# Ledger of designs, part 34: VH-VL binders against A disintegrin and metalloproteinase with thrombospondin motifs 9 (ADAMTS9)

Target 1, 201 residues: A disintegrin and metalloproteinase with thrombospondin motifs 9 (ADAMTS9), of Homo sapiens (Human) (q9p2n4r1735to1935)
Amino acid sequence: LPQNCKEVKRLKGASEDGEYFLMIRGKLLKIFCAGMHSDHPKEYVTLVHGDSENFSEVYGHRLHNPTECPYNGSRRDDCQCRKDYTAAGFSSFQKIRIDLTSMQIITTDLQFARTSEGHPVPFATAGDCYSAAKCPQGRFSINLYGTGLSLTESARWISQGNYAVSDIKKSPDGTRVVGKCGGYCGKCTPSSGTGLEVRVL
Short names: E, the ipSAE of ESMFold2; O, the ipSAE of OpenDDE; V2, 0.75 times the mean of E and O plus 0.25 times the DockQ between their complexes.

## First folded at step 23 (VH-VL; framework fv_modakafusp)

Design i4 (from f15 with heavy chain E99H, light chain Y91W; at its last fold request DockQ between E and O 0.71; V2 from the best seeds 0.00; counts 0 for: pae E 4.8 > 2)
Fold by OpenDDE, fold request of step 26:
Structure i4 (fold): chain C 201 residues (1-201), chain A 120 residues (1-120), chain B 107 residues (1-107)
Amino acid sequence: as target 1 above (201 residues)
Amino acid sequence: EVQLVQSGAEVKKPGATVKISCKVSGYTFTDYYMHWVQQAPGKGLEWMGWVDPYSGYTDYAEKFQGRVTITADTSTDTAYMELSSLRSEDTAVYYCARHGYEWSDAFDSWGQGTTVTVSS
Amino acid sequence: DIQMTQSPSSLSASVGDRVTITCKASQDISNWLNWYQQKPGKAPKLLIYEASNLQSGVPSRFSGSGSGTDFTFTISSLQPEDIATYYCQQWSRYPYTFGGGTKVEIK
């Protein structure tokens, strides 16, 4: 049984991109193989809930007075703010790349991501430059439900930047994660030290 | 070309105040934070604090809290670092360095440094 | 605050040698680490950002690697003009902190 897309090519003679069943850590999982015409195909996991619950956002508004957290931290487009934070963006994900050797999600692979606003934002990442008063506005959402995968307990996020803060919530089964991150300027990303590791359910 | 040009060397007595300037050119002053870094003779780099020229927001390292004041004059594209109650230990080279708002930013541009000598 | 520990504090090597400097963070800083070069009597210069990205205009003999708590800076072939003190700097958690520096000399 094939354990990666390269083995799918070898064992089945497949050359087309598409969904394949691979034996991963003793279980059969559906994996999307991209670049099957090449010698280095890549493995992707199709997210059942797609764009609606798998997205990353860098919020683009920056308060004129960074000492404030107005409206109890709620967003308002009519805020007293600058709206030209260059790093701002919104990306949603239909598929995410997975390294089947390390069992880590490659968050920077945006091949099957859609950026609807601003600059592309990596998976599981959020940030802003909204305020220095612990008022995070950037958001990210992960939903692995239905994929057969879940995040391990070792998966953790690191805040980065001036006064960077993060509020991250994980479901008990590790299939759902939502986060709110920001600073002046600040963000949160999965630790590159540990990686965004997943396990087979 | 991005340039950060600092004011000249200073010689001060203990207890005095020194104010160093850092004039920038080649970029929009308000699009970057301005930081200050201290380096005592033969020692390493020590972060002092920063200012956001856009908002005027400042913060300082605990070591210098209460003695340092960092400001920015957007009309002249100049940042300032003022250090009061000078001590012999404040003898050092002081650098201004810009840092962007972007995720991949670092201290990518530095002033040439200003030597401050504190002696009786 | 996050402490950055550089090793060694100084080293002497011959022209053409491979030079390795390490930087250890007191906690996980992901890849939020920069490397700077400071030549005698000059201001620091950015060489590497985000642990492994070479700054524009910097020679390819300079490189950085690592993540989490352990980082490495490498000069693949030491040149005479590389005589300098090198510093790592974390920008994960405020306030920013520098390593103690590594003085590199030529034998």
Scores: ipSAE 0.872, ipTM 0.934, lowest interface PAE 0.6, mean pLDDT 96
Fold by ESMFold2, look of step 23:
Structure i4 (fold): chain C 201 residues (1-201), chain A 120 residues (1-120), chain B 107 residues (1-107)
Amino acid sequence: as target 1 above (201 residues)
Amino acid sequence: EVQLVQSGAEVKKPGATVKISCKVSGYTFTDYYMHWVQQAPGKGLEWMGWVDPYSGYTDYAEKFQGRVTITADTSTDTAYMELSSLRSEDTAVYYCARHGYEWSDAFDSWGQGTTVTVSS
Amino acid sequence: DIQMTQSPSSLSASVGDRVTITCKASQDISNWLNWYQQKPGKAPKLLIYEASNLQSGVPSRFSGSGSGTDFTFTISSLQPEDIATYYCQQWSRYPYTFGGGTKVEIK
């Protein structure tokens, strides 16, 4: 049985993009194969809970007074803010790319993402430039439930920036992660050392 | 055309204070953070600190904490770096450098440099 | 503080040669690293940001790669105008530390 999309081409004679079952680490996993007309097809996982529960945000508002954390960190449309953070963006995901050799999510592949606002934002990434008072507003959400995958315990986030803070919540089963990340300016991304590793359930 | 123009060379005695200006043009001063970088003769680059010209907020490298003051004057579009209690090791070229409200903290424009000589 | 170890400290190469400079961080900095060129008597100039992105107006013979702790800067075909000192800089957290520099000479 095929273990990657290139083998699907070779072993089954398939040439269409679409969902295929692959044998991954001894288990059957449904993988979307893209670029099947090329010599370098790519493997994607279709997210059962879709883009409403799988998104990445860099928040665009910056406080007029960066020494504050108003509303106990709650987001409000009527804040004393400027909407001038040029790195701001919001991307949501229907599918995510996976490297089946390393079992890593490739967070920078946005082929099956929709950027509805601003700049594209990689999967599992959030940030802002809102406050120096450790008041993160940027959010990301991961929901792998129903995909046959979960994050391993090795998945860690690192933060960058002045006064950067990250608040990362992982479910015990590794299928849900939510994060709030920000600073003046600040962001969080999966550690390049651990990556965003998954296992087949 | 983005320009960062620094004040001229200074010669100072140990224990004195120097204040270097960095006047900007060709962009909106309050849209970019301003950083200061020291380069001692024959040595590499060393970050000193920064200011947000919009808010006046600053942060400094620990090595310079207590001796450096970085400010921004939005009425003249000029940033300043003041270094007090000068020592011979502070003999260096000082640069201002900017980066924007963007994802990368990349110094995309630099001043021409100001040479400060601290001698007995 | 994050220490940036840059090597070599100097090198000499012929016009047309491939030049490789490395930079190692004392801890994981993701891709939060820039490369600058400083010609004698001049201010540094940004070449590469976020480890691999070419700054606007920079010739394509310059490139960068790496993530985590190990980074590489490459000039694919050295030109006479590339005589300079090259610096890496991390921006994972303050202080934004620079590598010690690599002086590139011809002949």
Scores: ipSAE 0.319, ipTM 0.740, lowest interface PAE 4.1, mean pLDDT 90
ESMFold2 (binder alone), look of step 23: mean pLDDT 91; pTM 0.921
OpenDDE, look of step 23: ipSAE 0.824; ipTM 0.909
ESMFold2, fold request of step 26: ipSAE 0.099, 0.225, 0.076; ipTM 0.659, 0.711, 0.633
ESMFold2 (binder alone), fold request of step 26: mean pLDDT 91, 91, 91; pTM 0.918, 0.922, 0.925
OpenDDE, fold request of step 26: ipSAE 0.861, 0.616; ipTM 0.931, 0.842

Design i5 (from f15 with heavy chain E99H E102W W103E A106Y; at its last read DockQ between E and O 0.35; V2 from the best seeds 0.00; counts 0 for: pae E 3.4 > 2)
Fold by ESMFold2, look of step 23:
Structure i5 (fold): chain C 201 residues (1-201), chain A 120 residues (1-120), chain B 107 residues (1-107)
Amino acid sequence: as target 1 above (201 residues)
Amino acid sequence: EVQLVQSGAEVKKPGATVKISCKVSGYTFTDYYMHWVQQAPGKGLEWMGWVDPYSGYTDYAEKFQGRVTITADTSTDTAYMELSSLRSEDTAVYYCARHGYWESDYFDSWGQGTTVTVSS
Amino acid sequence: DIQMTQSPSSLSASVGDRVTITCKASQDISNWLNWYQQKPGKAPKLLIYEASNLQSGVPSRFSGSGSGTDFTFTISSLQPEDIATYYCQQYSRYPYTFGGGTKVEIK
């Protein structure tokens, strides 16, 4: 069985983008092969729970008074806010790119993401410019359940920005991660040093 | 076109105060933080602090706390940096600079620089 | 505060030479590092953002690499117009700090 999309081309003579079964770390995995017309096709994992459970957000509201954390940190549409953060965006993901050599998710590949508001936001990333009082509003969600993959323990989220803070919650089985991230202005993402590594279940 | 225009060169005696202006045009002044950077002769760039022109919120590098005041006047779209109790080591070029966000996370627009000379 | 240690402080090289400058952060900054070029009497100009991304309009002989704490800036074939001082800058946390600079001259 082929071990990457380039081998699918060679061994099966395939020229169409689509779902193929690959042998990864001794186990069978369903991989979407994109760019099969080229010499360097790319491997993607189709997310079973799709866009509703896999998204990244930079929140667009900024408090009129940045020294507060109103509503005990809860988000309210009726806040005393302005919607003027120019970096704001919301991206949802149908598929994510994987580097099969390193077993790393390529968070910046947005080919199968849809950005419904503002700027594109990489996978596993969130931020805002809401408050200087450690009151994160930006959210991301990862749900790998049903893909045959889980995150390893190696990933470490790191914050960037002034008063930046994150609240990251991981499931024990590595299939679910949710995060709240922000600052004045701030974001969080997996450290480039650790990446976002997965294993085959 | 985004422009940051700084006030002219100044010569000051030790113990004096200098106030440098940075007039902005080509963008909405309250949409970006304004930063100030010192460059002493033969030395590198050193961040001094910043202001949010919208809220007036500011923060300073520890080296300059107690001597620096950074302000913004939204009626004239002008940022100011005031450095008091001047010393000979404050002889430098001072830049105002705008820092972008996210995929433009760098100092994307700079003033032309203001030379301050502190001499007895 | 995150300290940025840049090396060397100066160098001389011939036209066509490969030039390498390093920048080390005192703590993990992921890839939140920029490289600037500064000509005498001018404000700095961005060359590389996010450690490795070439800014639009910057010649491809310039490149950057690294993540975490160790970063490298390279000019693959030095040109006469590349005489300048080069700075790294971290933007992970305030205060945003610069390396000490590297003055590049042609011999």
Scores: ipSAE 0.382, ipTM 0.732, lowest interface PAE 3.2, mean pLDDT 90
Fold by OpenDDE, last read:
Structure i5 (fold): chain C 201 residues (1-201), chain A 120 residues (1-120), chain B 107 residues (1-107)
Amino acid sequence: as target 1 above (201 residues)
Amino acid sequence: EVQLVQSGAEVKKPGATVKISCKVSGYTFTDYYMHWVQQAPGKGLEWMGWVDPYSGYTDYAEKFQGRVTITADTSTDTAYMELSSLRSEDTAVYYCARHGYWESDYFDSWGQGTTVTVSS
Amino acid sequence: DIQMTQSPSSLSASVGDRVTITCKASQDISNWLNWYQQKPGKAPKLLIYEASNLQSGVPSRFSGSGSGTDFTFTISSLQPEDIATYYCQQYSRYPYTFGGGTKVEIK
């Protein structure tokens, strides 16, 4: 069985983008092969829960008073704030790119991402300029359930920016991660510049 | 072209107050933080503090807390650094420096510097 | 505060020489480190950001590497116009702190 999309081309004579079964780390996984007409097809994992539970957000509201964390840190659209952070955005993901050699999700690949608001936001990334008072509002969500993959223990996040704070929760099996990140301005991103390491379940 | 133009040299007596201006052009003033850096003669660079022209939020180095005030006037695209209770040790060149958000966490543009001499 | 220890404090080298400057942080600062060049009587100039990224317009002979606590700045082939004092600067958290600087001269 093929181990990557390039092998799919070689072994199956396939040239169409689509879902293929690949042998990855000893298990058969369904992988979406994109760019099969080219010499360098890429592997993607279709997220079962799609946009609903796979998204990244840079929150666009900024408090009038950055020294406060009102409403016990809860997000409110009617906050005493401005809604003018131009770099804000919301991206959801149907598929995510995976490097099968390194077994890492390439979080910066947005080929199958939908940006419904503002600017594109990389996978597993969140941030804001909401407050300097440890009041993160940016959110990201990862749900790998049903894909056959899970994040490894090495999958970590770093905070960047002024007064950056993050609250990230990972499920015991590594298939779910939710995070709140922000600052003034601050964000959280995967600690590895190459992406998020995953394992086959 | 991004430009940061600071006010001219100052000569002050101990105990006096100095206020240096930094007028910017070539970019949106409120899209970047403005930091101030001190450099004593023949010495290294020392961070003093910063202001967000968007909100007026500030943070200062402990060394200067209580004596330094950094402000921004968005109507004139000018940042200010005021240092009170001047001492001989405050004799230095002071720089304003533009700093972006997380996408540009560096000082990519600097003022030409303002020399402040504190002498009795 | 994060202490940035820069070494050496000064060096003299010949044109064409490889110059290496080290900066050590008192704690892990990831790659949140910048390098600046300051020529006599001038304001500092950004050369390297995020430890290893060359700022636009900066000659390729300048480079940076490192992560965590140990960082290195390199001039692959020293040129006469490189006479300056170089500073590392961490922005992992406030207060921002600079290294002590390295004065680079040509023999």
Scores: ipSAE 0.878, ipTM 0.931, lowest interface PAE 0.5, mean pLDDT 96
ESMFold2 (binder alone), look of step 23: mean pLDDT 90; pTM 0.899
OpenDDE, look of step 23: ipSAE 0.690; ipTM 0.868
ESMFold2, fold request of step 26: ipSAE 0.336, 0.129, 0.183; ipTM 0.731, 0.645, 0.680
ESMFold2 (binder alone), fold request of step 26: mean pLDDT 90, 91, 90; pTM 0.889, 0.908, 0.903
OpenDDE, fold request of step 26: ipSAE 0.664, 0.695, 0.869; ipTM 0.889, 0.898, 0.925
ESMFold2, last read: ipSAE 0.069, 0.381, 0.253; ipTM 0.622, 0.738, 0.697
ESMFold2 (binder alone), last read: mean pLDDT 90, 90, 90; pTM 0.895, 0.904, 0.897
OpenDDE, last read: ipSAE 0.421, 0.871; ipTM 0.820, 0.926

Design i6 (from f15 with heavy chain E99H E102W W103L; at its last look DockQ between E and O 0.69; V2 from the best seeds 0.00; counts 0 for: pae E 5.1 > 2, grease 19.1 > 18.9)
Fold by ESMFold2, look of step 23:
Structure i6 (fold): chain C 201 residues (1-201), chain A 120 residues (1-120), chain B 107 residues (1-107)
Amino acid sequence: as target 1 above (201 residues)
Amino acid sequence: EVQLVQSGAEVKKPGATVKISCKVSGYTFTDYYMHWVQQAPGKGLEWMGWVDPYSGYTDYAEKFQGRVTITADTSTDTAYMELSSLRSEDTAVYYCARHGYWLSDAFDSWGQGTTVTVSS
Amino acid sequence: DIQMTQSPSSLSASVGDRVTITCKASQDISNWLNWYQQKPGKAPKLLIYEASNLQSGVPSRFSGSGSGTDFTFTISSLQPEDIATYYCQQYSRYPYTFGGGTKVEIK
């Protein structure tokens, strides 16, 4: 069995983009191969739970008074705020790219993402410019259940911005992560030191 | 066409105060943070602090805390940096720089710089 | 505070040479690093943001790479107009800090 999309192309002929079974770290995984007409096809994992559970957001509201954390940090669209944060965006993901050599998710590859509002937001990333009072509103969600992969324990997030705060919740099995991230202004992203590493489950 | 135009050069005595203006045009002043950066002769760049022109919220580098005041006047689209208790080491070029929220937190537009000389 | 250590402090190269400048952060800053070019008497100019993204209107001979603590800036083929001082700058958290600069000269 092939171990990457280039081997699929070589061993199976110049095939079309699509789902193929690959031998990854001794286990069979279904991998979407893209760019199969080129010399450098790319490996993607199709997310079983899709867009609704795999998204990244930079929240677009800015409080009129940034020293507050109203509603005990709960989000409300009728807040005393402006919906005009210029960096705002919302991206949702049907597939994510994986580097099979390092077993890391390439969060900045947006080929199979849809940006429904504002700017593209990398996978596993969230932010806002809402409050200086540690009141994060930006959200991200990861759900790898059913893909055969889970995040390793080493995956951690770092925050950008002096007022930036992150609240990251990981499932014990590493298949689900949700985060709230933000500041005045701030964001969180996977640590470059650990990356967003996965293991074959 | 984004422009940040700073006030002219200043010569000051030790102990004096300087106030530098940075007038913006070509964008909405309240949508971007304004930062100030010091560059002493023959030395690198040093961040001083910032203001949010919308709210007036500020924060300052510890080195300048207590001596620097950064403000924004939205009626004239002008940011100000005031540095008090000047000393010879404050001789430098001072820049205002716009901090964007579009794609990254980069200083994508800079003022032309204001030279402040502290002597005698 | 996050210290940015930039090297070399100066270099001299011929037109057409590949020039490499490095910047090391005292802690993990992900990819939250910018590169600026500053010519004498002028304000800095943003060349590269988020470690590797080329700013609009900047020639493609400029590039950046790295993440975490170790970053590299490259001019693939030095041109006469590239004489300047180059600075890295982290924006992971306040205070934002710059490298000490690298003065690039033509032989």
Scores: ipSAE 0.203, ipTM 0.696, lowest interface PAE 5.1, mean pLDDT 89
Fold by OpenDDE, look of step 23:
Structure i6 (fold): chain C 201 residues (1-201), chain A 120 residues (1-120), chain B 107 residues (1-107)
Amino acid sequence: as target 1 above (201 residues)
Amino acid sequence: EVQLVQSGAEVKKPGATVKISCKVSGYTFTDYYMHWVQQAPGKGLEWMGWVDPYSGYTDYAEKFQGRVTITADTSTDTAYMELSSLRSEDTAVYYCARHGYWLSDAFDSWGQGTTVTVSS
Amino acid sequence: DIQMTQSPSSLSASVGDRVTITCKASQDISNWLNWYQQKPGKAPKLLIYEASNLQSGVPSRFSGSGSGTDFTFTISSLQPEDIATYYCQQYSRYPYTFGGGTKVEIK
């Protein structure tokens, strides 16, 4: 059984992009093979829950007074804010790239991401410049349920920026992660050391 | 072209106050934070603090806390660094440097530097 | 505060030599590290941002690598115009901190 998309090409003579069953860490997983016409196809995991529960956001509003956290931290579009932050963005994901050798999600691959507003935001990443008062507004969501994969316990996030704050919650089974991240300015991204490591369920 | 142009050299006595300006052009002043960096003669770079020209929010290095004031005048696109209670060890070149975020989170543009000499 | 330990403090090499400078952070700064070049009597100039990205207009002989706590700056082939002091700088959190600098001279 093929263990990667390149082997799919070799063993099956396949040249079309699509879903294939690969033997990953002793189990059959459905993997989307992209670039099968090339010598370097890439492996992607189709997210069952798609855009609704797999997204990354850099929130674009900045409080006029960065020392406060109004509305008990709740987001409001009618806030007393600067609303012209062009670096903001919202990306949702139908598929995510996986490195089957390291078993890490490649968060910066946006081939199957849709940016509905602003600039593209990597997977599992969030941030804002909303406030210096521990008032994060950027959000990210990960849902791997149904993919056969889950995040490992070693998967962690790094906060970066001035007054950066992160509130990240992971489900016990590692299939769900939601996070709020921000600062003045601040963001959270998967650790470069451990990456976004996954395991086969 | 992005330019940061600082005011000229200053000679001050101990205990005096110096105020250095940094006038910007070639970009929107309020889209970047403005930082100040100190460099004593023959020494390395030391971060002093920053200002958000949009909000006026500032943060300073502990070393300079209480003596440094960084401000921004959006009407003239000019940032200022004021250092009071000057000491001989404040003799240095001072640089303004813009810093973006997300897309340009580095000191990608610097002023030419302002030499401040503190001597009796 | 995050301490940035830069090594060596100075070096002398010949034109065409490979030059390597290291920077170690006292804690994990991910890839939030920049490298600057400062020529005598001039302001610093950004060369590398986010540990490994070459700033626009900078010659390809300059490169950076690393993440976490250990970073490396490399000049693949030292040129006469590269005489300068080089600094690493973390921007993971305030206060921003610089390495001590590495003075690069030509033999």
Scores: ipSAE 0.267, ipTM 0.747, lowest interface PAE 1.6, mean pLDDT 93
ESMFold2 (binder alone), look of step 23: mean pLDDT 91; pTM 0.922

